# VHH binders against Protein DOG1-like 4 (DOGL4), part 38

Target 1, 232 residues: Protein DOG1-like 4 (DOGL4), of Arabidopsis thaliana (Mouse-ear cress) (q84jc2)
Amino acid sequence: MSKMRNLVEEKFLEFYESWVIQLELYLHQLLIAHNNNTMSETELRHLISKLTTHHKAYYTAKWAAIREDVLAFFGSVWLNPLENACSWLTGWKPSMVFRMVDRLRKSRVVLVEAQVKKLEELRVKTKFDEQKIEREMERYQVAMADRKMVELARLGCHVGGESVMVVEAAVRGLSMGLEKMVKAADCVRLKTLKGILDILTPPQCVEFLAAAATFQVQLRRWGNRRHYVTHS

## First folded at step 1 (VHH)

Design f30 (framework vhh_ozoralizumab_d1)
Fold by OpenDDE, second read of step 2:
Structure f30 (fold): chain B 232 residues (1-232), chain A 123 residues (1-123)
Amino acid sequence: as target 1 above (232 residues)
Amino acid sequence: EVQLVESGGGLVQPGGSLRLSCAASGFTFSSYAMYWVRQAPGKGLEWVSEISYSGGSTKYPDSVKGRFTISRDNAKNTLYLQMNSLRPEDTAVYYCATSEYDWLLEYGTFDSRGQGTLVTVSS
């Protein structure tokens, strides 16, 4: 089904399509680096830096967009239904990446005890942060049923005069709250990603990033095939 | 609800020492890394120390390295900061921080934090 898109949605859709294409290119480089095992540490670090910069670019664009319309990200039209279904507060679930790390451990990746301990600590921290955000989100969602939002619901299509002011205030309040929550969630994502990359060696980072990028790209492909949607 | 209560701040002369404490409650203290952060007048929040959940690892910025020592007692749910060789530039409100707070320091501006304890270094 076709959805009506506002300017923010259209703009971010275009951005995201380009961003994903670049991600696929980086994924290719990551896979080459991982499989050849001939790159120097400096070269690996450079590749890792390119990926991290790419992710930072995404959040820079996202945060600019959410300032204009945070609601666009709660029905992300640039994602297929499968991608949306797997989203937690407009993005990937931070704690999910530890599953990827676990998979690395089961492969040829050997983590030293110190790394394992640090990863566990980070996992616990990430879970704690997720729960904190979830609780606050719940509080916000419940608070939506306040006087202003009730008034909005009551008014329905009969909006005018003072009622318009009430509606606008309610929408602004909601949007501000949601923006805070989304930013908080993104911070947890970024911190988690950074934490993992700080713990892993450059070769391990490349493998991790390859796994993460593969999952993201494949999820998109699977969703597109299943739902007959083409975004890029 | 997570509660953090700092204490031990006060007035001290340059070169002096102070020991800050933070009483933690409302979460499994021993499961999380802890942090000290500070805010000087007119400045933003600054990270000053980190300690792992077990206390086996600590980190410091160059600004306090060699002078400050973070430690913890998980049995008492208490975090400590030993501050030696204090300087006027160390004057700030010092806050104990958890995972609920520390990740906000790098990426966001938030108004939710503990009350802190004031450290004033002056002759």
Scores: ipSAE 0.007, ipTM 0.234, lowest interface PAE 10.5, mean pLDDT 86
Fold by ESMFold2-Fast, scan of step 1:
Structure f30 (fold): chain B 232 residues (1-232), chain A 123 residues (1-123)
Amino acid sequence: as target 1 above (232 residues)
Amino acid sequence: EVQLVESGGGLVQPGGSLRLSCAASGFTFSSYAMYWVRQAPGKGLEWVSEISYSGGSTKYPDSVKGRFTISRDNAKNTLYLQMNSLRPEDTAVYYCATSEYDWLLEYGTFDSRGQGTLVTVSS
């Protein structure tokens, strides 16, 4: 009953499982820091740095894997069906993190007017960048359909080595296009996260990162319990 | 791990020349297109030149066409930019980039691995 995974899928599955375990450990540290207001600013910055380094490690590993097999990241085997259903271009939708920021505005943490203005500017910029990528994705899907139809029609006329090479070149071009779009989307994700962390104070950063990590962990937990759901 | 290290920048007078180098490691250099981009203080990233993986095709914007020449040595994993007839407006930090980092051109985001090399054209 098991689908045989390729090497890229197997290696990234192993990486991702370890990465999530470490994220849960960092979430525990973030929650302790948030609940116990005894940490110095230097200690809080150190914890925030651990989280940013951890996320950077994810993208480093992801980009290496995508270079080998970008399609492994569309319908990823290391994600449950709920996590896959919530994915936008192989990851979280950049504008979604502002939902975590909105939670801060209603919490014990008070944002000053200057922070609110900078966060709104960042939200607008993020939405703009996100829409640019969505337009490119639409163009890619149209081009893919047109290219496939043209190639299928041509293969009916010529069955030599040139036909095989043309099909291989087309598939290669499609994979390169997907890799470029995924990297562009990841760049928007990293830029958005950095932008938020640059605007927030260290205690606010800890609360934000805790909220984001909690949501990621809970989404995984909810999806993993799917087999207990009945039709009632 | 992909690493790009730029060198060769410095202070030159208008009309002078400089040759920039970029040492690449951690990826199959000969399989990727390479770029030079620059950022003047207070300005965004500007694309300066492009070279195909084989070195058979190069492209330049009008601002540097005829003055700058991009080249590569795939055996040494090194990218070059020959800059002639330098102008004060060429003053910038120069970065090399690869198709692995095409997002650098669009979003102006710098990898912490890329330090750049400063070119100052001043009398």
Scores: ipSAE 0.000, ipTM 0.123, lowest interface PAE 15.1, mean pLDDT 79

Design f31 (framework vhh_ozoralizumab_d1)
Fold by ESMFold2-Fast, scan of step 1:
Structure f31 (fold): chain B 232 residues (1-232), chain A 127 residues (1-127)
Amino acid sequence: as target 1 above (232 residues)
Amino acid sequence: EVQLVESGGGLVQPGGSLRLSCAASGFTFSSYAMYWVRQAPGKGLEWVSEISYSGGSTKYPDSVKGRFTISRDNAKNTLYLQMNSLRPEDTAVYYCARDYESWLFDTGSSGYYMDVRGQGTLVTVSS
């Protein structure tokens, strides 16, 4: 039940709600900057820095929380069902951000050939890193169904005695494995974000960050509606 | 393949000293900034110290400033934390951690960002 939320879930729910409100404020600033072609490079870099700092704050809070309870991030109570349905290993799928990059190719701020090539190289590497993590998850799921784990599950049906201690140790090991994979996925997310921002010019970075923030905010709004106008 | 192994934890009396070590392997140690972070029972992770890849720059929170010293030996791939004037509040599991090597780290940001964390070493400060 919702009243049975643990302390980690309650604390992160409060953090996340505040974090999203601040993201919406930054999105407003990004949209103003995108529509104002007179902003200096220094002003644009400052705004980009605010967004990167904001995302770093999210991962700092997330990593602290998952060390206490990684399972809180699978089916998170601070996310609506649509947001949860779109999650890949407790967050956005790294390769999806290249959909935002594709919008830049059709925008007023045109990518030069060298940037297109570097972004394609980054896309390929990001997909490769995703596939490595997906293979780790498959191995994890297979290990959970391995003979030894099946035997431990049978022992767990016998309540009492030393079997409880063995099962608890195994469950702790499984949680540590999930924490490792979530952190690996978050590392791919951060490296992908950094890579894109390193390739793009400051005006292109602002447009990219505005597109990404718009998608995140709209996905939350769509999922919070009782009647979904964008769902078929 | 990338590994961080902490050692040197133990039981110490208030006012005592301990030196923690972290043996790094599987990466070019001298290319990464390193951190010490700790977790007290029932609490979240707390940043304890930071050292640049060269050892030329160090940072500490006010809670340990003047008492703790971070250092590194790049030839031996080893990170150290010298802890002096220990208090009961310093009781925690201490972790060695590697930085992302990312421009995303601003000097104005509090806390830590880490790519890899070790298994930890327990420090208990008690009479």
Scores: ipSAE 0.000, ipTM 0.119, lowest interface PAE 15.2, mean pLDDT 79

Design f32 (framework vhh_ozoralizumab_d1)
Fold by ESMFold2-Fast, scan of step 1:
Structure f32 (fold): chain B 232 residues (1-232), chain A 123 residues (1-123)
Amino acid sequence: as target 1 above (232 residues)
Amino acid sequence: EVQLVESGGGLVQPGGSLRLSCAASGFTFSEYDMYWVRQAPGKGLEWVSEITSGGSYTKYPDSVKGRFTISRDNAKNTLYLQMNSLRPEDTAVYYCARGSWRELYSLFTPDYRGQGTLVTVSS
């Protein structure tokens, strides 16, 4: 928009708060399903589909928002400081979800040898994809630093409307590169999630999704408590 | 920027053949499953074919099974669709797509889908 620098932030804040409330409701349903061994495969698949659709809604909204203002996702106002500190390229680190998968080894829904092998192959591939993105981000940061130094030097030599135009051009270049990298990272996240769900049985999918949602909800609650204490 | 550029579409008679190509850039092509999807006039998007990142597994809906063949060349970052025994109902804009599965099919955006190539099957 022409005036509000934070318009995208305000819109996504409203979206995200509603999205988290719905995630908590789905977590409740996942926990009930986990404790109920009478649910059919069709019923479990339906519940899993609700969760995948919910994550789909998140990435649909996110990609629309980052196209308008990708910088809103770095140090997001809809996340507390703890959630922001745990972010990797504006979201969860893909390899982190294998920690939730490891919990399945301790549960009643035992992983078979074939699943363990496929999950390990996926874990290795996911870490490799993360490293590729990290290398691209490093190259981008180096290029951004060089560009910023040149623009800052020019800004120091010129005053008035000229300096504003120069800064705006630099910001546009930054945003385009960051949008590409954020979408690449989100693609790795979605591919990792799909891969895990394809390998797991429906009961194992429910337990995995419950573990992931529990971590997201709990991290938000711990961070909100810390924030309140520091701002009281 | 992720880019997918389709080519090879055109006008063909029923029973004819066409080979579509998709040139991929802006991502590591060899790491991603790829899809062909189409949109017929006045209809929604329809999944046509998929291929795994390494090319070892392919899948087709019954509407094109036995007539269409998906393939890829990871060294050239190119995806292909060989279409044989074409029918009037195959008339559609064909899109190359990345990074979605059937349950997340509607997640792909214009940035993860090419602009398409028109295939018209008519006498």
Scores: ipSAE 0.000, ipTM 0.130, lowest interface PAE 14.0, mean pLDDT 79

Design f33 (framework vhh_ozoralizumab_d1)
Fold by ESMFold2-Fast, scan of step 1:
Structure f33 (fold): chain B 232 residues (1-232), chain A 123 residues (1-123)
Amino acid sequence: as target 1 above (232 residues)
Amino acid sequence: EVQLVESGGGLVQPGGSLRLSCAASGFTFSEYDMYWVRQAPGKGLEWVSEITSGGSYTKYPDSVKGRFTISRDNAKNTLYLQMNSLRPEDTAVYYCAKSPRWYELLSGTFDYRGQGTLVTVSS
């Protein structure tokens, strides 16, 4: 092949690099708002809205891309090896964000009892949704190893229209199954994010989003440093 | 096609000054918040300054506050960064960047930064 990556991978690499640059710019705005407490509630809500829109834009672009090539999101070329190693079904693990929420209990802003209860209920729901997806993914992987892989391996030994049609149908089925699972995982991510933001006050939302963005940016920087050391 | 072209970088001695310019085209410049970001050798991208679409509000990190001034001329579609009291740690490639709209992210026409201009602060 003359190409190092396909067109979907190239387009999403350009998108993701720009998306991360904008995330870093929003992170600086969040840190200023958090540390200096100089913004009105209206200004904080506007900033939170910008972050929410930014994350929604990511998923809209991702879903368009996975319709064309879902496999590009398993071992993504726009992510470093550390980012890929930390991925759960092509993205962040939803329950992980509750670790960031726990840090809010140590901040200047105190969570009230009603918020703590709602966050715990959301955490439980999120973990159940994750477990359901994990069980489905495990069954999919087992089926691939036992039935679909055997079928593809057998058909790959033959040349002819009949074998070609069966292999084509199996590959299409694999891609559609993965697309469904990735979208299901992304729906859990978006519902978890929205749920947390709906429970938190604007200053708490800013602190939470700053923690989440800091982790994402730092993970990328740590992975880029590791990659350089490995290659040098 | 969105284009951002930075200029004004160069070699300057510590304590010196430089003025960076960014010529914008392919979008309605007056409708977008603009940023300056930089990348020092071996480091990640660092936000340097931000200005609202109308120029009424600006923001700076503590590392450059009081030394750098961002401004814009919407009639000329140009963004500026005035850098005073430059330090060796300001050595970096400086990029002009625009705030994205969600539909631009969807279409893939969302390059937030230009080619960059190198600033070297050294004696």
Scores: ipSAE 0.000, ipTM 0.146, lowest interface PAE 16.2, mean pLDDT 80

Design f34 (framework vhh_ozoralizumab_d1)
Fold by ESMFold2-Fast, scan of step 1:
Structure f34 (fold): chain B 232 residues (1-232), chain A 123 residues (1-123)
Amino acid sequence: as target 1 above (232 residues)
Amino acid sequence: EVQLVESGGGLVQPGGSLRLSCAASGFTFSEYDMYWVRQAPGKGLEWVSEITSGGSYTKYPDSVKGRFTISRDNAKNTLYLQMNSLRPEDTAVYYCATRSPYWLFSHTGFDVRGQGTLVTVSS
């Protein structure tokens, strides 16, 4: 048994399952590239491009879906509870990715001083953009709880006429506000990803992308295992 | 309860060999890439070898390449490290390791490790 789904949820669930399967195939290719020191820079760049295109395909599908039902992305049915619990505005928190870069650097990824400086500059800008979105989301949540929203909720208890039209307009406005914030967050994610890949060498990009894909795949496996055990 | 238990360490003379084993439990071993890492006296943690979840690919740093061989038996949930032509500089505590989804929060990048097994290479 699962929660009732709408058409947007059903369509995106099908898309996401296929997208994750392809991500796991790309992860396998990244691990092969990591272990094969004979791959050319052009071959590595091609693999990196496939991953970048794959992530862009995700956001293209996501933005089409949120235009129809942005709320489907808050507590998504295609994500397990652990994945949903780790979500920040319907996806990964941009500043968290720099923790991954820092750990790779300490493990075995050798970064030159110029790369470290550029990564720090990118981290600061990403954190600033992230905090701006967090402030906008906080204002949105405060507005949801203000007197006007309470009054609209009361009006929603009445059937027909002007009360229905007023509630529908308010709900449309709320959805549009969430869509704008989710798209803003996704833009920060894409800019952060591109920025990191632009700073790193192709072998370092492969290591970074492998780490990111591994984390995403393992988080899904851990959450699915817990869910399966709970329902067993 | 996730556990990694190393064994096989000991005292050997330079040029000797040792085989380390790691018994894994509490997780689906066959789904995780596995690592051997070591810590020499007074030094930080050093990556020694890695093997993919299916065992198809392995990687080593130049310091041990050609001397060490990592392998795994997924049916027995066991990881191995065959160490040949041992040198005094190989003296260290050797840890069996893997990465959880939370490895991003690990100071070493290897957040799941065993207790370690001591390898001493001396006369």
Scores: ipSAE 0.000, ipTM 0.126, lowest interface PAE 17.2, mean pLDDT 81

Design f35 (framework vhh_ozoralizumab_d1)
Fold by ESMFold2-Fast, scan of step 1:
Structure f35 (fold): chain B 232 residues (1-232), chain A 123 residues (1-123)
Amino acid sequence: as target 1 above (232 residues)
Amino acid sequence: EVQLVESGGGLVQPGGSLRLSCAASGFTFSEYDMYWVRQAPGKGLEWVSEITSGGSYTKYPDSVKGRFTISRDNAKNTLYLQMNSLRPEDTAVYYCARHTSAWLYYLRSYDYRGQGTLVTVSS
């Protein structure tokens, strides 16, 4: 049972593969900066800006794609099964970054009291926003299973059919609901990332971004190693 | 493996009749709503008829209403399309298609269709 890739999926697959290659190149630069204490603050801020712009480019491309086909991001063809299994509402779970910050604090990253306080405030806000989105998703899933939706499905509608007007309105509502929830989740991701980078010093930002990029790249490599045995 | 195999197409004169059949296998046929769709040369897919899983409800576009009749035999896993009073504009490849399950109906399309059977209406 193979589902043919649509044009949105093919275009985003091409974009994502290039995006990951560039992320690996930036990770290499972050690791060099980590090991060589000769980089100026201006040079570190420039590198951090490159990573920030790179992540913003991902969300710009994603939001253009979900406007056309939001379902392409649920079980994405450009992600391996392990990456898909670790996904929360089509991406990373925002509160996970605070676990990464906590791990850095246990190694060599020393945070001042003011930074700790601001990170805890951000963590609480991020978890609150996550829970709000999870409640919206629960309401969406309940609405999908309600009697009226089941009755509409039972009409046996097809694209271009005579029942299209009523079913198209319902389907348009479902699509818009998913798109809004995905964008809400992505907004929490971007606010969380910006918040952390605003709290950390440039050297601490490099440590954080290196840890995050390493995790993302390794998860992809680990999942790709097992891909051929899963697809048998 | 899900398979849908159409048959019964051919060359027929205007005003004539044809009956198409679709043999379904690899899934529980009686649990799925089914469609007939067609594609005329140089045109997109056009919905021709639909029937619910139990056969209790059928629907047709105005272009074929009163001329075409969809039916099914769940014991034989077979879908039918009886086409009467055929017109040159009915010339197309006809496909049977399986409706997406209720929890996936946002896809707004069938998830499987057969290879099609050609119907040519000409003098």
Scores: ipSAE 0.000, ipTM 0.080, lowest interface PAE 21.9, mean pLDDT 80

Design f36 (framework vhh_ozoralizumab_d1)
Fold by ESMFold2-Fast, scan of step 1:
Parts: sequence; C-alpha cells; structure tokens
Structure f36 (fold): chain B 232 residues (1-232), chain A 123 residues (1-123)
Amino acid sequence: as target 1 above (232 residues)
Amino acid sequence: EVQLVESGGGLVQPGGSLRLSCAASGFTFSEYDMYWVRQAPGKGLEWVSEITSGGSYTKYPDSVKGRFTISRDNAKNTLYLQMNSLRPEDTAVYYCAKGRTPWSYFLTSFDYRGQGTLVTVSS
C-alpha cells in the first residue's frame, strides 16, 4: 500500500516524535523524584508544572493541526497500530486515567478521605462528560449515514463542476463537525487531568504522572516491538 | 534577540547554481519551521521554500520546484537553499525567515527575517 503523507501528517509526526522523546526525559525525572523522596514541595511543583506545560503543548499543536486536517488524527501515521487501536476520539479515554488513580490508593502514599471523595466526584463527572461526547459521536455517525449524505455521495459520482463544489463544501462541513467533537473530547481530557492534579498532593501528582507516562511510553514500545507498521 | 544572517548570494549566469546559507541565533532553531522568501526589484515578497523543524517535510511553489532544495543542519543552527538551473526571473534579494511558532502550519506565518542576500541571474 502506497500511503502518501500530507503536510499536516508530516509536521505532526515530526512534532510528536520530539514530544515523546521529551516525555521520556520527564518520566525519568518523575521516577527519580518518586523513588528518592528528597525533592522539596517547590521542586515537585516545578516538575509537575513542566509535565502539565508539556501536555498543554501537545494540545496546542494538535488543535492547530486539526484546523488544517482533522482526518489525520483518525488513524494517525505517527502512532503504531496498537496505539491507534487504544484511541478514543483521537486520544486517550478520560475515564481510563482513574485506573492509575486506583493504583495510588494501593500504594504506600495514603489518600485522605476528602481526596477520595473529590476523586469519586470527578470520576462521576468525567463519565457523564464522556457519555455526552459518545452520544454526540453517535449522532454524527448517524448523520453521516443518513439520506442527505447518501445523496451527496451519489452526486459525487457526477463529473460536473457544480456537483464537485457541493460535495467539497459538504466534506468541509463534516470535517468542521469532527474538529468540534475532537476539541470537546480534548477539553474533557484536560479538565480530567487538571482535576486530578488539583486534588492530589505534589508527591501523589508525581506518582500519578509517572504511572500515566510509563503506560503511554510502554504502550508505544510494545506496539513497536511487535513489528507492526512503525516509523523508522 | 533573534538574528538571521544570510550569505552565498552573487552574480551567476542563467543555468548556473548557488547555495545560500542562513546562520540562526537567539532562539531554539530545531523547534521552528524555516522559510526562504524573496523579493524581486520593484515587486512584493514571494515564498520560495519551506522546511519543517526536524527537516522531514519540504514544500516549494511550482516556479522553483525541482530546481531549488531547502535543507537544514540543526546541530549548526544553519538553513540552506541549493539553487540549480537559475533563471533571470530568480533575480531577487533572498531572505531567511523564522516561523511564528514551533507548530505553525501556515506558509505566510513568520515573525522574523534577516537582512537578505542578493542573487542576480544575468548573462
């Protein structure tokens, strides 16, 4: 299969490779901080800030890219097939991070009752926001398969300039709808991440971020080691 | 203090070649898309080449595609433009330009350019 990459795919692939390398460097710092327990609260907050800024940089780059070509994020060329298989609306499923929070509850770092209550409230809110987006996704998919889209697909079989213009306008409309939905999903991701970090103490934040980064890095390595289609 | 210093321009006969260089300082060069733009005497600024931050993607307008090659050396903070099969219409001041942000996706989005280097193609 001769798959040609477009400008957005090439630029984001280059960005993402660099972004993952920096994530691995931050993961190393998080693991050192977690294991040595010698860093001050100020130093831990600075490290946490670096990670949150790093994730914010990802969404800044992603939103710039999806304005140009949102479809590049459905079946992304910078992700291996395993990473793509684990994607929910072009990224991680927000509720999945609470599995990493559950690991914190089983660690030597004790969560106080007030934190447990706030995390459960956040989990419930995240689930509701996630379900709302899933309903919007289903409505979008139904709209894609409805009478109007079938008619546009049929019209696209005609070679006239008028039909080409109408089909192109409809495709742009569909892409704008996907962009809005992807941004909504990303907002839930960012709100969930911020919410967890606001509830946790700095040492707990370090443990949480280390768990999340470890999972992301290992998932990429597992997919690459299985010799699926990989960037070399 | 962002600084871009172009060099390598000169007088060349039609069909000749020149290699332009741009030395960059004052920013993290490896994080920015870079551009070559030119301005012919009495005309507006024209985009001639684009390269992504890591060098994996390049783009050219039809007027120079196949004749010009943009490249970069991130270890040396240097941008290059190899110009082959030069034509009289390539006569212009050539500017090295920095992208507005590290993840800029617009060819027109640059926030700094150097002083330029003159390329004259004449027999």
Scores: ipSAE 0.000, ipTM 0.210, lowest interface PAE 13.7, mean pLDDT 82

Design f37 (framework vhh_ozoralizumab_d1)
Fold by ESMFold2-Fast, scan of step 1:
Structure f37 (fold): chain B 232 residues (1-232), chain A 123 residues (1-123)
Amino acid sequence: as target 1 above (232 residues)
Amino acid sequence: EVQLVESGGGLVQPGGSLRLSCAASGFTFSEYDMYWVRQAPGKGLEWVSEITSGGSYTKYPDSVKGRFTISRDNAKNTLYLQMNSLRPEDTAVYYCARSQLWKYLFTGSPDYRGQGTLVTVSS
């Protein structure tokens, strides 16, 4: 059966399509900047600032949307199946971006030892924060399956007016718990991104952001071709 | 085999117009952002226009903005550059280029650049 889109899904789908198109445009600017050795440090910082602002705009819109319907972000209608399969708590896995950082080690723009040390410290901290959130999600899943929740689900079918209010409160509590976990994961993503950009020089930031945006755009393109079928 | 074949260059007087074409083959043209770059005699490569895969966004440097228009026909696997109000400074070999999305750390020339087409603006 066809999926019905609610208002939150409809609005965020429209937002996300525009956001991705703008990301592709910024990617082109990053690639040109990387190949053009004439850009000043001020110009590079301005471009990096545009990308940072663009990502902040995404999280501002996302947090407004999850306040209304956090479940819209689990199996999102604006993402293809491959993008959804690669998601960790409604977005990219924070530690995964260090694969983009590792690409800089093989570029002609070499990281100095002090940067390598700071990036490794950040990687360890990011992995720790990521694992903490994974443990919280596990506890959340266990709590959803505990005897009290099973009893509340049963009461919702049998008791009447009082049980309806209690079940509604429990469901609202579950949604608020998911919202808090998604926001916590997004905070780790933003802290990781900021941390990397603070360690890297402006030319290295451009290379890193280009790598990250390239991966995001290509993952979308790969997934959009998965169900290609020729018709008469 | 990825191929890009530019055409439409020639000799034109200052203030004149030319339309360049780029025929693409060996890849899914509709999935790639495309751009035009040029190389004047004795100079490096200069980016002159870009267009997204669906044609919804275009961008130009100030040197050609308002004079050049990039467009594409995905059904024909063809990229175009309409050049108006041509100046002697526009004299260059013009190249069609596929986006560097798979080679983001590339330095030098654009990925899968064609053989080029010469544009000479002279009286």
Scores: ipSAE 0.000, ipTM 0.114, lowest interface PAE 17.8, mean pLDDT 79

Design f38 (framework vhh_ozoralizumab_d1)
Fold by ESMFold2-Fast, scan of step 1:
Structure f38 (fold): chain B 232 residues (1-232), chain A 123 residues (1-123)
Amino acid sequence: as target 1 above (232 residues)
Amino acid sequence: EVQLVESGGGLVQPGGSLRLSCAASGFTFSEYDMYWVRQAPGKGLEWVSEITSGGSYTKYPDSVKGRFTISRDNAKNTLYLQMNSLRPEDTAVYYCATKSPAWYLLYRGFDIRGQGTLVTVSS
């Protein structure tokens, strides 16, 4: 189409497509490592490091992009409708990864008592951090219903001058608020991921990362099958 | 008031070059993606270049790619368009433009633009 796409959206779309392709390659390596017991601890740690670096690269690119256009991450064009429907503040909900951790308890990968205790402490902390962000999101939604915001919405942006400046100030405040909330959510995501990996052994880390990457890749594949849903 | 003031237009021969400037005031220039758009006589508005707020990414349509270069100086609140290898079909009024952040909430399109500067490419 001739319709113009936002530059931040186009740049991040190109980045994200490449990032997902690389994630699938790392997932292949994780599955090989998980299914075979021939890989050394050093090799496992190197693979875990590759995944950690890959996720850090995502957040580095994301934070650069949201600084320019945070709204691009709400209803993202690089995500299919299913991926967008499953998003919590522009990404995965941090407490959700503990469902994948629960699979480790039911698998052949045995968690020792000390690990179980630390994971439960981390789960509680993560839920607390999520609730704090959700309260801030509620405050943001209340602010959007404020009479001043309703009045600004009616003014529009067709006329320059004072109305444009007033709208700029209000919307900049809203965008800064959204950016702050998204960064806060991403910090909880990164702290949760690091916390889990710090508690788990290298083989357990590989199993956890394989489960997480599998879910992400399959969710994308499922949502990208546009014709399959209509055919079912 | 929010103001965008273009300059640098003029009469130039085919194959020549011009550099357009846009002085921005009344808003936080460094936080806005900036655009150059043009309008030839009797035609609609045509996008000719984009640059992100930080200057790290630029985009051009095929009609000007390789000939035009957009740049910005956030310290001076100034946007530039370097136009090389100019063609008669580049004749148009060139506007410095941006989208208000409210564009995403209320309306789509270029809601902040200057008065324009005329570029005529003729022998």
Scores: ipSAE 0.000, ipTM 0.165, lowest interface PAE 20.0, mean pLDDT 81

